# Miniprotein binders against Uncharacterized protein slr1840, part 12

Target 1, 371 residues: Uncharacterized protein slr1840, of Synechocystis sp. (p73408)
Amino acid sequence: MRQILIAPDSFKGTLSAGEVCQIALDVLAPEFDCVAHPLADGGEGTLEAIANNLDGQWQTVRVQGPLPDQTVDACYLWLPQEETAVIEMARASGLPLVPVGEHNPEIATSYGTGELITHAARRGAKQIQLAIGGSATNDAGLGLLMALGWQFLDSQGQSVGWGGQALGKVAEIIPPVLNAFPQVTVLCDVTNPFYGANGAAQVYAPQKGADPAMVQRLDQGLRHFARVVREFDGFEINFPRAGAAGGMGGGVAWALETKIESGFTAIAKLTQLEQAMAGCDLVITGEGCFDHQSPQGKVVGGVLELAKKINKPAIIVAGQCQLSQTVLPNVLKIFSLVGPDMPLEKALQHPQTALKKRLVQVKQYLIQSQN

## First folded at step 2 (miniprotein)

Design x1b (from fx1 with T4Y T6L E8W R51E T53F T55I K88E)
Fold by ESMFold2-Fast, scan of step 2:
Structure x1b (fold): chain B 371 residues (1-371), chain A 92 residues (1-92)
Amino acid sequence: as target 1 above (371 residues)
Amino acid sequence: SKVYILVWITVDSPEEAKKLAEEIKKLAEELAKKLGVKVEIEVEVRGNTVEIFIIIEGSPEDVEKFLEELKKLIEELAKKYGAKVEVEIEIE
């Protein structure tokens, strides 16, 4: 009996990675020994995928929301066996928490994300995985750092306050006294630098409510902060990925000496994907692939590269075959949910049925290939 | 024109990554000098991966020449170190 690892991403907008795994298990077991290993890219569904892999414990904390007058109940995952907390900044400081018409990256703060980190550290975390997608903020993580005890003062010796507007006011930095602090790894799949034409403000502030004049003010604030940091300790904050989450990637790399990894790489390491894959004869992976205009993470690509590295064959089940033209030699077959027997419209209306139909075809293919 | 170049090179060890990072930075700076283009180069080592960020400003002709020579240089270094390479280029 072949051992099969089911290691999919979510089919975004239709099925969670866990739901994909369950449908695959229902179709392929009992004919095959299947292991579910739902994955994510560090975006939506990440905490759920990790919780399903590692039996995580949900922690709910009341924290500062993205708006100064807002509090939110935000949850993160505690993984006791791994002594690791997994935090999505968007749950405390994310764009979805801001009412329509009130988006404003000049005032939005990441302070609540810092409160989650503080809670996790007090909980006993030795490692923190921080996913920084979906931010409402352009504050370079200043709010987060203030929650950790950092002080940022203006030329009059007063606190600069919160929001992207505070960056241009920073004249003095006072770090906290550091006790034993968890190692923070940032999960980041964007490559943008801290400032400039391809920087945090120019590229991402418009979706957070900034008009062109505000974008220019925010970019100048980031440039000013970069100069102040360079003068403070010589750190060059304008590097690839530093622009993630309104500059938080840069801010926390500087202040907390964080590691930065792609979402897939961090999740694969945390869930021991390579070990799970090594114990199996075949990997089945997949994703929705319905919208190629917004590339998010590299789950299928990462699974395929890992499978190639350890000489495991792979099968892909995708919503549409818009996967990279680069197909590894170890890919046995690609099954598309959309095809002559399943139009796109029908697949979107009945995603469970469409996926089950393709998994039945995968099952038949596997039976034939056994000789 | 302004061009942003992002390169990730993954090698077998952190020590090899540091060596590769120093070599790439030196060679890229020499190439920029030779072609008379303005470049800002940031090189970071994260575990076994070297991350290189290059901002280049110049005429379209000089920028294209730099990009072609840089790609060649990175490919040669990748072969030398047995490395995996990913490149992203954004033209403004």
Scores: ipSAE 0.000, ipTM 0.116, lowest interface PAE 22.6, mean pLDDT 84

Design x1c (from fx1 with E8Y T10L E44F R51W T53I E86L)
Fold by ESMFold2-Fast, scan of step 2:
Structure x1c (fold): chain B 371 residues (1-371), chain A 92 residues (1-92)
Amino acid sequence: as target 1 above (371 residues)
Amino acid sequence: SKVTITVYILVDSPEEAKKLAEEIKKLAEELAKKLGVKVEIEVFVRGNTVWIIITIEGSPEDVEKFLEELKKLIEELAKKYGAKVLVKIEIE
């Protein structure tokens, strides 16, 4: 075999997907024709992975941060050939942007994410890929929608303002005039509904700073907003996935009529992964830990499903692998960075060295496997 | 000269919104023909909200007369339907 597609996820916390590809190229390219195709699942490293596959242009916009008194410089990717913008909401409205001790989903706003969308639309985007992981918010995307020109008024005819606390105040909805607006696809891998025991507030608001009383207020706000939306146009906002990013999944599906796709599926389509894989003899994929239960929607699982579909053999390189004893369709071998010769502590301290060592073993395996 | 007018109207139901939108579009088109003004009209209806974008091209005097007459027609229709009206006017 001589044509190899290197299609990994990031090794989260240690190596980006691009860094994994570069190390693999350095080891394998002298002996094999290698194509780098770094991937992501819509979470950490998504913009970097896409930029490495396509000629992306970084756009930096000064926008509203998650806190009312905060401004942040947020980046998104513009893909001119695809007429597509790729936006990670966490870069404008994410939990990491909130200082320790100041997390509060009653006041945190998604307005800045809407400003990124507005900027992308003005740049000429016909498509927007919106990754909604890592939110600081529980505002059902109200801030985002306000930035797009939506008005949400209370019983006194005044704006409800920002944050999850605003949801319970909404009495009237005034949508904007959208003469030409990009098609938005939301990248979402959670199934939580808008409200209830498994909803946005009950499941995710605690990590965003909510105490039990605040969780109850936020859930009631989401329930109230769901009723107002239903009265406005008959839309049922309480569906699986609607709870993602503090209800943003539901809010934008309703207001922007978004498509919702798994992160891997959207990225694989955008980067033409199937075409790239078809042009190769073998796929090498990997991630930090290969023990996920759902192969669909996950990078390694998605790559393996696709490789099986088009009859391509695969090799897995993983930080740790709990499925090494399982025979998987078309998987030739699994190489774990952690093993008897590389304890977890050493692999975490020297991830590039650990990965290079395993890729040298992959190279030797491929050279010796002549059949 | 070009002028863009955006009208937001809130009514009690989606059916009323559709009906009101069609009536306003028809009246605006008739007014444009009467005054000899070039008009492009786009209508959007969502739920119980209707909004209309009117782009007018003509002399400043004709545009001003069209705008004054259109505002009267919209106010009369809003009163008939018990609707809340917000009007935004932008000059390009």
Scores: ipSAE 0.012, ipTM 0.433, lowest interface PAE 8.5, mean pLDDT 85

Design x1d (from fx1 with T4W T6A E40Y T55F E57L K88I E90L)
Fold by ESMFold2-Fast, scan of step 2:
Structure x1d (fold): chain B 371 residues (1-371), chain A 92 residues (1-92)
Amino acid sequence: as target 1 above (371 residues)
Amino acid sequence: SKVWIAVEITVDSPEEAKKLAEEIKKLAEELAKKLGVKVYIEVEVRGNTVRITIFILGSPEDVEKFLEELKKLIEELAKKYGAKVEVIILIE
């Protein structure tokens, strides 16, 4: 019997990675030995994918939300065997927590994300995986750092307060006194620098509620903060990836000396994907792919690269696919949910049915290829 | 480099703990100035126990030299006060 690894991303907006795995198991398991290995890229669905792989423990903490007058109940994942906490900043400081019409990166704070890190450290975490997608903030992680005991003062010796508006007021930095602190790895798939035309404010602040004038103020604030950091300890905060999450990538790399990894790389390492794949004869991977990022998405791309490296054949099941098999020699076949017999609207209305239909075709393909 | 050091020292009396805390802070600040590293020092005295935490900024070479000299300084002070010392180094 062939052993098949089912290693998909979520089908964004329709099916979780775990749901994709369950449908695949239901269709394929009678004829094949299947192993479920749901994945994520560090964005939405990351905690759920890891919890399904490692049976982690959910922790719920009442923390500061993205708006100054907001409190939220945010959960993170505790992995006791790994002594690792996995935190999604969006659960404490994300855009989905902000009511429609109230998005404002000048006031939105990452403080609550820092409170989650503090809770995890007190629980005994030796390592923290911090996924920074979906942020509401453009505060360079200042709120997060304040929750960890860093002080940022203005020219009058008073706290600068919260939000992207605070960056331009920083005149003095006072680091915290730490007894022990876990190693933080930031999961980041963007390459944007801290400031400038391709920086945090100019590229991402508009989606967080900024008009052009506010974007300019926020970018000036990031430039000012970069100067203050350079004067403080000589650190150059304007590097590729530093712009992630409103500059948080830069802020925490500077202050906490974090490692920065792609979301897929960190999750694949944590879940031991390469070892799981090596134990199988074939990999089935996929994602929703209803836009231009698929099937070249981080998860599918990473799985295919790994499969090629260890010489394992792969099958792709994706929502939409424009990728040719001739550029992926280890890919046996690509199955698209959307095609002449299944328009996009129909697939979005009945995603479970559409996926099951294609997995039945995958099963038939594999049975016919048994020789 | 960025380095955190926590030093916990237990002496015979609260008065000695207070004097030790002030002396270590002063000498550590002088050493940092001499070696071109920047330090931020927090001192907590609880009964007979002194906890001193130092955040250190500097080049890797200067930070390493500071740590070496600081350890010698702490050992000399511990001997002077007849104290038990526990040093916890929190590296970057």
Scores: ipSAE 0.000, ipTM 0.400, lowest interface PAE 12.1, mean pLDDT 85

Design x1e (from fx1 with T6W E8A K18E E42F E44L R51Y T53L E86R)
Fold by ESMFold2-Fast, scan of step 2:
Structure x1e (fold): chain B 371 residues (1-371), chain A 92 residues (1-92)
Amino acid sequence: as target 1 above (371 residues)
Amino acid sequence: SKVTIWVAITVDSPEEAEKLAEEIKKLAEELAKKLGVKVEIFVLVRGNTVYILITIEGSPEDVEKFLEELKKLIEELAKKYGAKVRVKIEIE
């Protein structure tokens, strides 16, 4: 009996990666020995995918929200066997938590994300995976660091306070004593530097509520903070990826000496995807891609590169596939949910039915296959 | 082979930049599909400027054809919009 690894991303807006795996198991497991390995790229669905793979425990903590007068109940995932916490900053400091019309990166704080990290460290985490997508903030992780005991003081010796507006006020840095602090890995798929034309404020602050004048103030704040950090310990914070999450990528790399990895790479390592794939004869992967403008996903791309590396054949099941079969020599077949027998609207209305129909065709293809 | 292209195109207004961004993303994706090249396209609009990051993977011959056609496409769009263009290419 052939062993099949089912390693999909979520079909965003329709099916979770776990649901995709369950439908595939229901169709394929009677004929094949199947292993479910739901995946994510560090964005939406990441905690759920990891929890299904590693039997994680949800932790709910009441923390500071992105706005100063806001508190939120934020969940993170605790993995006891791995001694690892997985934290999505957006659950404590994200744009979805800000009411329409109140987005303001000059005041939005990452303090709550720091409270989640503190809770995880006290829980016993040796490692923390920090996904930093979806931020409401442009504070370079200052709030997060304050929650960890860092002090940032203005020229009068008083705390600079919260938000992107605080960056330009920093005159003194006082680090905490952090005994046995966990190793933090930041999950980041953008390459933007800390400041400048392609930096955090110039590129991302407008979507967080900044007008052009505010963007300039925020960029100047980031430049000022970079100078203060350089004077403090010689660290150059303006590197590629440092601009992620309003400069948090740079701030935590400096303060916590974090590793920075792509979301897929971090998740693949944590879930031991390469080992799982090596133990199987075939990989089935996929993602939603229900519109013509959706690019190739990081998860499907990563799975295919890994399968190629270890010489494993792959099958893709996707809503609408933008991948060229010509440049994918290890891909046996691509099955699109949307096709002549399944219009886009019908697939969106009945995603479970659409996926099941295509997986039946995958099953038929595999049964007829002769090695 | 793997090639990364960074393009910045500056036009006269933010409205024109958004129209250009939609148009170039669509045309670049259609070109990649037509030539059988695997491509990741990231497009960002900032004021009057469209930033495009394209990572291309494929055979050397297919990648070269894509780059030649993409260059023509960018030149045509730049002329249409009266735009200023900057390009950087990294090869691995």
Scores: ipSAE 0.000, ipTM 0.106, lowest interface PAE 21.4, mean pLDDT 84

Design x1f (from fx1 with T6Y E8Y E42L T53V T55Y K88W)
Fold by ESMFold2-Fast, scan of step 2:
Structure x1f (fold): chain B 371 residues (1-371), chain A 92 residues (1-92)
Amino acid sequence: as target 1 above (371 residues)
Amino acid sequence: SKVTIYVYITVDSPEEAKKLAEEIKKLAEELAKKLGVKVEILVEVRGNTVRIVIYIEGSPEDVEKFLEELKKLIEELAKKYGAKVEVWIEIE
């Protein structure tokens, strides 16, 4: 084989996707024509992976943080050729921005994420990719929408204010007058509905600081807001994915008519992964230690499905403790960083060494199979 | 060791998938009892596809033996009944 596409996810907590690509290039490039195509699933490393594939410009904006009296410097990625902005809501409205002991989804606001969207639109964005993982909020995107000019009023005609506590107070909705607005695509890999036992508040509010009583209040607020939206324009906000980011998935789908895609699908389209893979003879993909919601990692699974679709063989390099075995027709071989010659503890202590060792074995396998 | 096994079964009918899933569940429970490993098994039905999640806890040696035997039996059953099966293993 002559041409190899290296299309890995990050090895969570040890190596970035870019670092994985660089180690693979160092081992394989002397004998093979290699193309690096680092990937992400819409979570950790998303902006970095896109920036590595496209000519991107980092934009830093001072915006409202998740807490009412908080200001944060948040970065987003501007892609001038694509006229596209890529925004991670967690950089403005994320859980890591909240000090320990201050987590409270009743008051946490997504307003700052709306300010990033506004800045990108004013910069000339025709499209916005919005990754909504890692939120601190349970406000259904109310803060985000308010930053875009939407007004939500209580029964006395006053603003409902910020936070998940505002949802139950909404009596009147006044949309802004907009002439032209970018198409927003939400990157979302969860299927939770807006409210209910499997909804935004019941499933995710506890990790954002909610006790059981607060979870019930937040869920009731989401139910109330859903009723108000239905009365306003007939929209049913309680659908699969609407519960993402404290209901933001539903809120923006309703208000901004967003497209919703899996993180991998959006990134693969934006970076032209299929075209890159079609130009190669083989793809090498992989992932490290981290929790997955599906039987296959989002990135590895997506790469393998695409490779199968266009009849390209694949090799998997698995991390220290993630996947041990896969059964798929187009997979030539699976290499695990952890094995008899590399115990888990040693692989975690020396991830670069462990990966390099396995890539040397990949190289030997490929040389032998070409003969 | 703590290990999670994901088994996806696709057949022409939900009823056939459910029967195969129940057989795999019984087999996994019997093997776990024999090898002294702890298992918890969840079955999710989605149209013509059945997802089985098996959580396993035990010594590394016993878990490894359990995985080897279970994989062979799942593949044999899938081949016998013409089912399309995907198996993924996550080691924690």
Scores: ipSAE 0.000, ipTM 0.126, lowest interface PAE 19.8, mean pLDDT 82

Design x2a (from fx2 with K5R R7F E9L K39R T46Y T48I E75W)
Fold by ESMFold2-Fast, scan of step 2:
Structure x2a (fold): chain B 371 residues (1-371), chain A 82 residues (1-82)
Amino acid sequence: as target 1 above (371 residues)
Amino acid sequence: STKTRVFILIRVSDPEKAEEVARRIEEIAKEHGLEVEVRREGDTVYIIIEGDEEKVREAIEEIKKLLEELGVEYWIRVETRE
């Protein structure tokens, strides 16, 4: 009996990574010894994928939402064995939490994300994994830092308040006294700098509700804050990745001793993916890409590179990918959900059925390759 | 080689004690061959130390012990560049 590692991403908008694993187990486990290892890239489905791999405990905390007069019940994942908290900033400070017509990065705050970090630290976390995708904010993590005890004062000695509008007002920085603070790893897959044409405000503020005039004000605020930080302690905040989550990548890296890693890399290490893969004969990975412009996601790419590194063959099950098998020498076969017998519309309406049909073909392929 | 920068903020209400703390930290940094800059505003002392990673790590341990013995509030952040 072959040992198979089932290590997929979610099929975004249709199936969670855990659901993909369960369908694969239902089809393959009667014939093969299968291990489920659902994955994520630090975006949608990240906490759920980690919880399915590790003994996780959901923690719900009432925190500040992205809008000043908003509170939200946000959850994070506590991993007692790993002494690690996994926090998605979007659950406290994310764009989906903002009602239609109220998106405004000048007022949106990351304070609630800082409250989650504080709660995790008080619970005993030695490590925090902070996924910063989906932010509503352009405040450089200022709100988050205020929740951790940082003070930012204007020229009159008053608090600058919350939101991207506060950045341009900062005249004085007062750090807290931090005792035994957990190590923070930021999960970040963008390379944008803090400010400028390719910076946080210019690239991402429009999707958060900014018109062109507001984008310019936000960019100037980020530039001003960068200058104040440089004058404060000499730190150059304008580096690649610093622009992530409205400048939070830069703010957190400046204020806390922080590692920035790709989402896949952080999750793969946390879940011990390499060790799991080494214990198997073959890996099956996949994603639900239905866009002809998207050949593969970061999870599939990362799994394939890792499999190549440790000499494991791989099979890909994907929605509709233009991935070339010839450029991936460790890939045995690619199975697409969408094909002559399964039109796109039917696959989207009945994703469980479409995936099961392809996994039956994977099973047939594996049986034939044994015999 | 690896170069490390350390940012130290110390809160000391007594100006004479603030001067003493800053002077002793400068001495520790100089003993380890490190560059040091000191800024003082009210009850707050800001110190920046730069140099080789190993020398900086040795100096930080010594500085932490000093600050704990003096019972002052402090914040230390270490930034390593390669």
Scores: ipSAE 0.000, ipTM 0.371, lowest interface PAE 12.2, mean pLDDT 85

Design x2b (from fx2 with R7W E9Y R11E K39E T46L T48F E75I R77E)
Fold by ESMFold2-Fast, scan of step 2:
Structure x2b (fold): chain B 371 residues (1-371), chain A 82 residues (1-82)
Amino acid sequence: as target 1 above (371 residues)
Amino acid sequence: STKTKVWIYIEVSDPEKAEEVARRIEEIAKEHGLEVEVEREGDTVLIFIEGDEEKVREAIEEIKKLLEELGVEYIIEVETRE
């Protein structure tokens, strides 16, 4: 019996990666020996995908929200066998937590994300995977670092306080005296530098509530902070990826000596995807992309590159896909949910049934290829 | 020895009608000695049929008559491969 690895991303807005795996198991498992390996790219659905692979334990902590005087109940995933915590900053410091009309990156703080890290460290984490998508903040991780015991003082020797507005006030940096601290890996798929025309404030602050004048103030704050960091220990904070999450990518790389990896790469390593794939004869991967303009996602791309590296054939199941643009030598066939036989509106209304339709066709294709 | 594969998507007004439609199509496919797989999701029915080209052709004509009589929306995709 053929061994099939089912390694999809979520079908965004319709099906979780776990739901995709379950539908595939229901269709394929009677004829094939199937292994479910739900994946994510570090964004929405990341904790759920990892929990399904590694029997994770949910931890809920009351922490500081993105706005001053706001508290939130935020959960993170604890993986006891791996001694690893997986944290999504958006659950403590994310844009969805800010009420409509109150978005303001000059005051929004990442302090709550630091409290999650502190809780995970006390729990016994030796590794922390930190997904930094969806932030409400432009504070370069200053709040997060303050929660870890870092002090940032103004010219009068007082704390600079929270928010992107605090960056321009920093005159003195006092690091905490830390004993053993977990190794932090940041999951980040943007390449933006810390400041400048393609930097954190210029590119991302508008979606967080900044008008043009505020964007300029935030960018100047980031530039000031970069200068202070350089004067403190010679670190050059303005590098590709440093602009992620309002400069948090740069801030934590500097202060915590983090690794920065693509979400897919970090998740693939954590879940041992390459080993799982090597144990199978074929990989089925996929994602839900129902618009004609969206490129193939990072999860499908990463799975296909890995499959090619270890000489495994692959099948793709996707919402809509341009076959000529995604065909690699090891790709056997691409199945699109939307096509002449399945109109877009019906696929969107009945995503479970649209997916099962294509998986039944995948099953028959595989049976035929054995004859 | 040419195998023909058929996929049928059906949208009905309610789940009770979906059950009835699925049952009747399964019966037609089985009477023609065809492999059949069915899934229901609310008011939607998905059916896969596979077998000999001539038998599939006969079953599909019978199924079309049934679906037209019931006035349901449907899509039938037929693929023949060796």
Scores: ipSAE 0.000, ipTM 0.120, lowest interface PAE 22.7, mean pLDDT 84

Design x2c (from fx2 with K5Y R7L E9W T48F E50L E75V R77I)
Fold by ESMFold2-Fast, scan of step 2:
Structure x2c (fold): chain B 371 residues (1-371), chain A 82 residues (1-82)
Amino acid sequence: as target 1 above (371 residues)
Amino acid sequence: STKTYVLIWIRVSDPEKAEEVARRIEEIAKEHGLEVEVKREGDTVTIFILGDEEKVREAIEEIKKLLEELGVEYVIIVETRE
C-alpha cells in the first residue's frame, strides 16, 4: 500500500494545518497509509503545527505585555524530548496585543518575550526557537535582554527604561553572567538591516503606530545603539536580517550569539520533515491564503525543494492556482480548491467541504494513476 | 475591497536570463499599478504580486506569455482575500 505524507501549511483564515491533515486522513486513509505532518512558516499557526508533530506541552506564563502598564498570559511550547522551547514573541510583545489607537513603538517593550525565554531556560531548555514575526516593538530587543539580566544605562548611570525611545539614551552596557544558557535560534524571513532606508524603523515602524517624525527618531536611536555596540565589543549590528522585529534580530544576534534561519527551515529540521518524507512514497502539500507583507508560500516551496532532493513525487492542494506550466520537482499535479465548481465565497464559507471535495479528486487521481 | 495575491515560482538556471525575467515581470506588474516583490535564490525566482483582481488578471496574462516565450518552468498561485 502506498504511504503518503500529508505536509501542508495552514489555509490562513479558514483551516489550521492540523485540520487540513485531518481532512486528508479521513479521505485518503482507507486506500493509503497516511502520515500527518502539519507545517508552518514561523507565523500564524506555528506552535500548533509543531505541537501536532511532536509531543509538546503548552506552558502559560503571565508576563509583561508590549505596553508598560500591560500584563498578558502568553503561551509557549515545551518539547521535552528535544529539550527545546518554541516561543512566538508576538504572544508576549505582539502588535495584536495593543489596543487600536495605542500603538507606539517608542514605548512598546519586548521585556515579556525575555520573561518567556527566562521561564523556558529555568525549565531546562537547551534550545530555544524564537519566532519574531508580528512584533509591536522597535527596541532592538533591549527589553528582552533586560529580562535576561542585561543592563543598559544612560549618561547619568540610570536605566534607559523600555521602548524604542531608550535606544538613543544608551551610554553603558553591562552584560549578565549567564551559565548554561540555551542556544537561541531566531526564525526570520525578512532581510532588512538594522537601520537606514530599508531598516527596521523606516520599513516597519509605521505599521506599529509611528508617524514620519517618530520613524526618524527611532532610526536615529537604532544608529546610536549600533555605534555603542561597536564601541563596546566591535560587533557590527547593521547586517541583513538584523532589522527584524524592530531590530531584535540584530540585538539578540549580538547579545546571545543566536542563529538566524527561515521559519520553514527551522520547523522542517525540528520536526524531522526530511526523514518523514523519506519514509513515504509521495508527499501531499498545500496552502491557502497568504499575506504580502511577510511573503508566505515558503512551506510549499520548501516541501517541493526537499521532495526533489530526495526524489519523492509531490501533489499540491492550493486555495487558488492558475497552473500555466509545472514540471517542477516531481510535481505530479496541482489541485485548486477554488474553481468553476467551487467559487471563492463558497470555499470561504465551507472550507472543510471545499477541501474534502478536492481531496476526493486527489484520491481518484492516485487510484487511476496507480493502475 | 477585494485584493488578489499572486505567487510565481520560476526556475531559471541562467543568471542573465533570471535577471531579465525578474525585471520584465516587475515592469509588467508596475505598468498595471500592482505591488510587486522579487526574490532570487539559486536557480529560483519568486515573485509576489498584490493588487486589484482585474489588474492582476491582466498582468498575469502578459506574464504567462512572457514565461512561455522564454521557455522557463513556472508555477502561478493566485489567492483572492477580502
Scores: ipSAE 0.000, ipTM 0.260, lowest interface PAE 16.2, mean pLDDT 84

